VHH binders against q9vpf9. Designs and how they scored, part 39

Target 1, 373 residues: q9vpf9
Amino acid sequence: MSMSIDSNKLLLRKGDMKLDNYPTCAVEALTRLETLIASRNKQNMVMQIISEFIFLERTPKDGDVRKSQALPISQMNLFQEFQLIIALIEYFSRPGRDATRNAIFLSLFGSHLTPQRSKLLSRLISTAVSGSVAPLLSSAGTWMQQVGCKTPLSLEVAQNIVSDFISYSRKTPEQLKQLPMVGPHFAANFMVAVADLYLNEQRSPTLNPPPDALLDTITEWMMENPTLCQASQQPLVLPAGAIAMPFTTPLAGLLRWVVLAPLVSNRSAYSNLHLSLLRALQQLVSSGESTALPSQDLMQIVKSLQSYCARLAESKTDPQADAAYQKCMERFAQAVQIALSSNCITNQIQLLCLLESLPPHKLMKIVIEAHKK
Short names: E, the ipSAE of ESMFold2; O, the ipSAE of OpenDDE; V2, 0.75 times the mean of E and O plus 0.25 times the DockQ between their complexes.

## First folded at step 15 (VHH; framework vhh_nb_b201)

Design z6 (at its last look DockQ between E and O 0.60; V2 from the best seeds 0.65)
Fold by ESMFold2, look of step 15:
Structure z6 (fold): chain B 373 residues (1-373), chain A 122 residues (1-122)
Amino acid sequence: as target 1 above (373 residues)
Amino acid sequence: QVQLQESGGGLVQAGGSLRLSCAASGFDFSHYAMGWYRQAPGKEREFVATIISGGSTYYADSVKGRFTISRDNAKNTVYLQMNSLKPEDTAVYYCAASPDMQWLLYGEFDYWGQGTQVTVSS
């Protein structure tokens, strides 16, 4: 086993040392990785091959075991980075072998990444969005679910898409508008990530609304793609024996947007998004103990409303007279009622008790009374 | 050298709670999946829970809703909060570690602790 590992590395290094071998050595390494993963080789060995032959990384002091734990140093120049992006687009565009493709994507980008690798990942995904590269976007969607849609890497990818296609573009490109059709699982996971970036007091001390164009895009996605929020519920395509991590629906985060939006925005797009979310909640089917809207996420919305009401009290404003608060509560009550009727909420008793602590609202009171028994 | 040291086991009445801890050293903790397994006398080792480096969690059906796995990367420690304990939870609990992809692609852990005894009396 050790001789097999050394022989594979020596063979690749010999080819890699020849003039003009890049990106050829990376393409050859990708093919080798398929075999190593299929035979269930240790991931430490897979990670070493990826580091040395795909990302052209070296440890700061070769041969020092203590120094081998330090982050590797990239020796890739900008031209080689571009060559790698092209090679990866070509590799992931190859039809078929979905489980193998997903396993390779996870092996390349599923571990904690160096800054250079995370930059390459973001460029790769943005290129795939721009080129409507469906197989790569499918792998990226699987990757987001497996590593977590709200991790720093996933949020970085989401932020870069917002930058590339919303903030730095004067017009939202057609490729972004069509993303739900091309890569529905990735689009759903992207929505989880961007929902976490905005109107979220766990991420920012203020309620920062999403850019207007992003809001409009998400709203159009939801209106035009009625099953989009269920895209992450489809079984993952992974090799036999792999662990499929739990999916995350974008519904809870987007609900936070529409419920809290009246505190910071008058845009009518939030009303359209709210209606789309209510429709999605009505259509959502949940079985067993797991539901689409964990009560903990809904309690976060309550905490933001409590904070707002505390500020109203400081300014001597009655929440019942505050139009923004009343609109927040109307939207929240409508969503909670539908979610309870559809069995989409876990730990309902704790949520209902917390909702009772908020300043009164007619519809919310009715919802609480109907279910507190 | 990788070391995993469990603590926090003991005797508890049914319905009670315990928190297990596992101190880790000899690897980059913040990039590793951490997990818990348990083994009752005369039985096969059973998966309990995993938390990967990014914080996503995965639970065995038998403990879902009752147990919570968490990690503190600053302390290189993983925790298992066990609530609503039942006599069937009685076992030696083992901490485990591997790179994220070893767990995600193969369902396997490379390194194991010595174990800590949890006893739940009727």
Scores: ipSAE 0.718, ipTM 0.885, lowest interface PAE 0.9, mean pLDDT 85
Fold by OpenDDE, look of step 15:
Structure z6 (fold): chain B 373 residues (1-373), chain A 122 residues (1-122)
Amino acid sequence: as target 1 above (373 residues)
Amino acid sequence: QVQLQESGGGLVQAGGSLRLSCAASGFDFSHYAMGWYRQAPGKEREFVATIISGGSTYYADSVKGRFTISRDNAKNTVYLQMNSLKPEDTAVYYCAASPDMQWLLYGEFDYWGQGTQVTVSS
């Protein structure tokens, strides 16, 4: 007598959930979502449950949440936010399927968040880092890849981590140092985001270096684990039918750091980071993975150097005599040599042409000539 | 009512460029993933590109490096810049839309445009 578990009874009617006991209702909601999220036709219900019982947002009674233009207003107080963070940490620490966990995380924190949800997300992740909560960080890593590591939301998360663990701490906390071990995928994606925040002329007309402690932390990570950058390439565990967004490696952003650093800093940490990057590139080549450095990111570096050389010209300074430019080009040429030799660069011809537009550098010239054949 | 209207299609020579546009109405555009599909004669509809609400993009391997999807939320419009066009790119191009989460979790679009013809001559 095969007990046909009447799958019909778990039709969680929104009406059965009571708001009277927070955060218990949120936990219950999360549990219910585990079943609902597997159904494609119940997305609206999922969103409503999340909004109402987890984030305590006012939802329009009669409308498709998907069509509503009004930003829901959360009625959560600070204490409730704290309770939710704890509840979420506990929930994600429970045994369960990774696909379900990741789906729930994505459902809670989609690509567009209210300012309140965004802040909560940042706090949640910071708490997870502090507590070395591996399952939650894994979901956060997956989330960051799905929504995009260089999106405003991801950058906000990264900035908050920097703020919490670097800016307000005299010494980098041990928990941040251990992040690559606890959550390698998240750490890698975090590096993508944080690399995009600094020494990036697309974000700021001035080349702003990272905080020293951040640079040191990233350098240490890369030195200790040259394969950390490959953690971004891990297959995503997503629900059936989901499309995994392409991964982004931190290599290009970090390369930008080390290549452009001589223009703003002479810290030895950049040299160490550069060495670690070269090693990481070499390892990627050995693994046969061909997509480590997007040409667009390298082209951005070239543009920055072009801009710098233009300024030199205005000052009647010969780029050949400029020690900073020479050092930039040296680091850049070394990395490009490794990348080109491994066919890891897309649109190689275009990159080579752009590199030729720069004032000549002995090593770069050799690299270009070797690969234009 | 949700509406998606494609434009910008036409005849172009191999190696040429086209820019498709899709004007959207009837939903909160800023919270939707937008995509492009294409269907060649006698073939199944195939994925071309998607841009989620946060701006991240996904491309089919066949168009990667040649096509660029972008969006203008102020205009409720998604674009597909097609460069280095090939005869194999000849198809009806369809604009698609879904809530961001719908696409992220299930990889499916809920709404579709009528399509615009793109013909690449050899």
Scores: ipSAE 0.631, ipTM 0.853, lowest interface PAE 0.9, mean pLDDT 90
ESMFold2 (binder alone), look of step 15: mean pLDDT 89; pTM 0.898

## First folded at step 16 (VHH; framework vhh_nb_b201)

Design a1 (at its last look DockQ between E and O 0.61; V2 from the best seeds 0.67)
Fold by OpenDDE, look of step 16:
Structure a1 (fold): chain B 373 residues (1-373), chain A 122 residues (1-122)
Amino acid sequence: as target 1 above (373 residues)
Amino acid sequence: QVQLQESGGGLVQAGGSLRLSCAASGFTFSSYAMGWYRQAPGKEREFVATIISGGSTYYADSVKGRFTISRDNAKNTVYLQMNSLKPEDTAVYYCAASPDMQWLLYGEFDYWGQGTQVTVSS
């Protein structure tokens, strides 16, 4: 019994690890992290091991890495990066506890990453998508929720996926089509991120639509799996004591897509997506979840429409005669009607007031009046 | 040395607003999670809000929709905008900090400020 405790203590010392064989040393480091990560007081050591043996970063020998202001510089070459990606895929494919896996993933790719680690993360996730590596994608989904689906890091991951699977491919690869089945949590969070990238005036002064292939893919996902948007609501498997960050549903971002789409596109895919969104909203009502559509996100849609109407006014065009605006408002009103009926919108009064500021639309007016207390 | 200095506390009427600030020094602010806790007389310290380095936020249910946590990395300062204040919000408010990973993995803060008093009158 005493020998097992001593052997565990020996395994926990940084001094026993050798850098002479990469990526073997990285794999060994990962294995050691499984034990270390369970201890809250060993975070500095965890970070040192990760930096030195996994990412080959130069770390100050005698300091608290947690307080270091300088971003560590990795000495990894491209081949070593590739080796690390393969090693990580293999590691995450091994049988193990989800909480441990997720903890390790979070430790490797926290919310503050060097440019090199960020790129590596994106490549890792893309490779995982290509290989349908379910355990890794599960960890990635958890990571995205913890760090935030709309953060620069998450958006970078999403953009790289779009680049790798949509922009450089004539046809959407089967692996991306299967992503909701292989990694539903990641797929949902990916949708949040990707939805934030397009038709968003907060990111771009111009309403940029998503690539056609991406739109088609998302639409297909939503049509085939209306409950996919709920995948992000699943409890996170985290270490003991960890706090799960709030989930974000893709519904608000996708609603922005379909509502604003008539301003930039006449593709029928948006109509299909809209229908799927309405169905998804109806299903959420049945589940009793009240926070599916943040009021703030819906207010952003209103602001975009206000801006558009202002432009119409400048051109002396009546919004009542503008087919695009009418279509936007129709889609918006239908969604808001369902959401309000199910109490899925936060701060409803503010939203209603803001909606009243828009040029009148028949259906929207009915919706507002029905819910105006 | 790590320092957290709260300010902005005071007396406010119910329904009013207050903005707390916490100035941080002694660590790389941009890589740290920042949080607010509060302790009412005779009660345990309770979580209010957290903002991680990437900007994502987490709120206690009791303050959700009323309070907003934000950060300015250029000023090494975290803020707590408190709206629609209630008498039950009366407490000493504490600023807290930890490396981002510490929060993400364990939900704990390592460093604490001295606190600032917030009193909401009925």
Scores: ipSAE 0.812, ipTM 0.924, lowest interface PAE 0.6, mean pLDDT 91
Fold by ESMFold2, look of step 16:
Structure a1 (fold): chain B 373 residues (1-373), chain A 122 residues (1-122)
Amino acid sequence: as target 1 above (373 residues)
Amino acid sequence: QVQLQESGGGLVQAGGSLRLSCAASGFTFSSYAMGWYRQAPGKEREFVATIISGGSTYYADSVKGRFTISRDNAKNTVYLQMNSLKPEDTAVYYCAASPDMQWLLYGEFDYWGQGTQVTVSS
């Protein structure tokens, strides 16, 4: 009772968080948020403090009926944005409880952001990758799982990392190459996101391969870090009573890359990535932990192959004679065989029926027949 | 004043489907988590599903695979598509809302609707 009253009085003292002291007022606000979250304060007060003193936002003026439901408007200049990024990196680098840092990160960014906050988040994470800032990357990994790795905000962050470290860089920086060692959970969730961005007909009408440097980086990550895909399965470090959202494995999306790649690429890195994915699947079987490959993700691969075969039919090309199709099916059959032998695939019967609809392939036929009733 | 108004309840045969809607007003819908709970007579209110503002979902085990929560931010509306209904699903269904982090950090919803009756007959 008495601690609750004193905490509220501290939070009501406006002079403690003066805007003239930016970014110091943002750092002081972060400290006050730790107390509010620990006391299970209502998020409306938390959000007001974040908006007003950290992001320097105002609510659109009353009387604008169209804007009464609008998001806050940022008043930060570019210098203040830079100051905030530095202050956040310093704050998250302080010694402290992981659960507290993760709760603060989630409160700052959440799952729906103004364009200004989204841009700042992307720059913050890219800066943390460049600086190998492990505690911030750990919080970002938790954040990606909690908001969803395939949501627009997570995909935007992933796209910006690709832009910053792959597209606009002559050589992939060492800090990106070392990301699995510095922030394994974030690296795993980043892989889920980028796997969704490329070679995915649900995101683009054409099968757009990943940039060569990104492919090489992901392949090296998987080869050098054999347990990386398991990093997302560890329990989240969150305050007691918090809700842990389901994890997403990068295995299904990366499998789609290696299976569909022969349709658009001859890069040998896909063969190495494929071998790494088979190893990861076998490790799940050996460990006795059930990490399902959702049949819906695998069925998406089948749909892309069906579309390719329809185009072959229009050009009067036999799929059984098409080298690209045969290579796709060889990789797919090998992965499906391992996954079926361990019951790692949800709704196996549905998948098997759909696989039979594809033009025949000798190894896949053997795999299907081995698992029929 | 925050208001949550459920609709779409009714009587349906086992194995059938219903779609519940919840119209929301009085808060910034696009920044809030929306959820569904249900309560059968004489029982405690139980969690059914949540969708957070960015679209990620979380389901109770008893409804996973049968129920789908979705949202339309342009219409300030959350939906619960209920398929393969069982007599055990008979309950008053309540819409709930809070900021994302209130639910994610504490498992709590700030605001509740009045409920809509769903009855599944054998």
Scores: ipSAE 0.573, ipTM 0.815, lowest interface PAE 1.6, mean pLDDT 85
ESMFold2 (binder alone), look of step 16: mean pLDDT 89; pTM 0.898

Design a2 (at its last look DockQ between E and O 0.74; V2 from the best seeds 0.00; counts 0 for: pae E 3.1 > 2)
Fold by OpenDDE, look of step 16:
Structure a2 (fold): chain B 373 residues (1-373), chain A 122 residues (1-122)
Amino acid sequence: as target 1 above (373 residues)
Amino acid sequence: QVQLQESGGGLVQAGGSLRLSCAASGFTFSHYAMGWYRQAPGKEREFVATIISGGSTYYADSVKGRFTISRDNAKNTVYLQMNSLKPEDTAVYYCAASPDMRWLLYGEFDYWGQGTQVTVSS
């Protein structure tokens, strides 16, 4: 009985790990982290081990890692990066507790990431998508939720996936098509991120549509699995005491896509996506979840439409005669009707007031009147 | 030395608004999760809101939709915009800080301010 406590103490000494064999030392480090992560008081050690043995970062000798403003520089070469990716894939594919796996993933990538770690993360996730590595993707999904799906890091990951699977491929790879089945939580959070990247005036002064292949992929996902948007609502498997960050649904971002699409594109895929969104919204009504569509996101759509109408006014064009605006408003009104009926919108009164500020649309007017009582 | 200094507290009428500020020093602010807690008389300290280094936010259900936490990394300051205040919001509000990872994994804060009094009159 006494031998087991001593063996655990020996495993915790930083001194026993030799940097001589990469990636073996990284794998060993990961294994040791499994034990250390369970202890709330060993976080510094965890971070040091990660930095030194996994990412081969040189920590300035004298500085309290907490005080050092300078991000450590990794000494990893490209081959070592590749080795690490493979090692991580293998590690996460091993049988283990989801909470531990997620904790390790967060420990590796949850802090301020150096540019190198960020790139590595993106490559790792892309490789995981390519290989349909379900456990890793599950951890990645959890990670995205914890750090935020719309954060720069999450967006970088999403953009890299788009680049790797959409931009450089003539056909959407089968692996990406299967992503909702392999990693539904990640797929949902990925959708949140990609939705934020396109047709978003907060990011770009111009409404940039998504690549056609991406649109088609997302549309297919939504058509085949209307509950995919709910995948992010599943409880996170985190260590004891951890606080799960709130989930974000892709519905608001995708709604922005379909509502604003008529301004920039005539692709029929948006109509299909719209239909699938309406179905998804209807299904949420049955689940009683009130936070599916944040009012702020919908207000953003209104602002975009206001801007467009202002441009029409400058050109002396009547919004009632503008086919694009009419189509936008039709799609928007249909979605808002469903959402309001299901109480899925926060701050409904503010939204309704803002909607009234838009040039009148017959259906929208009906919707507003029905809910201002 | 780590320092957290709250400001902006005071007396406000129900339905009013108040903005709290917390100035931080002694650590790399941009790498830390910042949070607000509150403690009413005779009650335990309760979580109000957190903003992590990446900008994601988490709110207690009691303040959701009314309070907004934000941060300015250039000023090493975290803010709590409180709207539609209620008498139940009366408490001492505390600023808290923790390395981002620590909060994400364990939901704990390492550093605390001295607090600022917020009183909401009926």
Scores: ipSAE 0.503, ipTM 0.805, lowest interface PAE 1.1, mean pLDDT 89
Fold by ESMFold2, look of step 16:
Structure a2 (fold): chain B 373 residues (1-373), chain A 122 residues (1-122)
Amino acid sequence: as target 1 above (373 residues)
Amino acid sequence: QVQLQESGGGLVQAGGSLRLSCAASGFTFSHYAMGWYRQAPGKEREFVATIISGGSTYYADSVKGRFTISRDNAKNTVYLQMNSLKPEDTAVYYCAASPDMRWLLYGEFDYWGQGTQVTVSS
């Protein structure tokens, strides 16, 4: 009914469109949205309420500005942004259904965002990490899986966490160290995103290693949380009818770090991470469930090694005598053996063909022969 | 007016490949989830693949590893690359669209194209 829609919107405006009433009007809007989202046919009104009453977004009225004194486009000031962040943390901390929280989070942040909203999202998540706000981090984990861990917005969130907790900190805060315990699904999806940012020739022509403190933090997460790489595989709690987007394992991206690291670094932390990754792969096999490692990700590792070997050939260096190449291949062979023996890799035939094209390595030769048709 | 126009259908031998295209207009393409469905004679429409605006994809089990959905936001076009085609892939293929949020919350598409025929012979 048009009258009921107008009455809801008018009532909210009358009570809540005052500066002194913010952030209360945002909280009331969130409560009203729970019902409207469930109706499934009110999406335009949902988006308008979010824009107008939660994010305080406006555009100038259409028409001849010369005829009227139109107000300037209003955006939240810095104080209102802080108030909204606190209100959202309090809202998500209330008792309630996970499907409802996740639907609200997806409605606020699950699509193309204005720059203001993306800034707010990053600040909200960083604040939730600092405060160990488990219900919000659970919704953020679901959000990241549903929109994709490697999308620009997810990568921006991951970059901001690195900035807030690694780059500007002399010591990694305890709240970041505890993130796998507080929000394991978000921690796993964060690892997928951050693994994509470093030692990845799809993102940069140079193999840029992760910051040392980030590497150490992720290694500690993997050592202390043996099932963390499985956290994104947990069933999602979504509204009825919604479709769970596919899970992504951080194992493939982190394996790329440890395999390619000898080309740019001699840090012993990569050896510790490698051991943790091998144990995580073995646990997937032992559980009787396997997460298929995408062969495309593993083939990218091969491509990076091929490029390195091409540069060795130009300098007349034998890859079998190159210590860095041999270390890369040793780590790669160990991981591939575990994954192949458990049928954890899709399109194994394509991967084996590419592995045969690399300069010989003793352990990899054994692995290939054991699985060759 | 939302308009979706499929193209690229035709006859192909089993094991062959086809690439379907869907040109879209009448909405902000970069904010929409796009998808493909198919309908064989005498059967219900069947989900094939979805791509949301940020590039994340979802596939029916029957086509995983063989079909690839992609999008070009500059051309307002979504594609379905179909490889290793089988006779059971024979159907009319429909392009579909919805705002990202309708897909994310409800798994639904609001707008549909007219369809393009794909026939796979042995």
Scores: ipSAE 0.434, ipTM 0.787, lowest interface PAE 3.1, mean pLDDT 84
ESMFold2 (binder alone), look of step 16: mean pLDDT 89; pTM 0.901

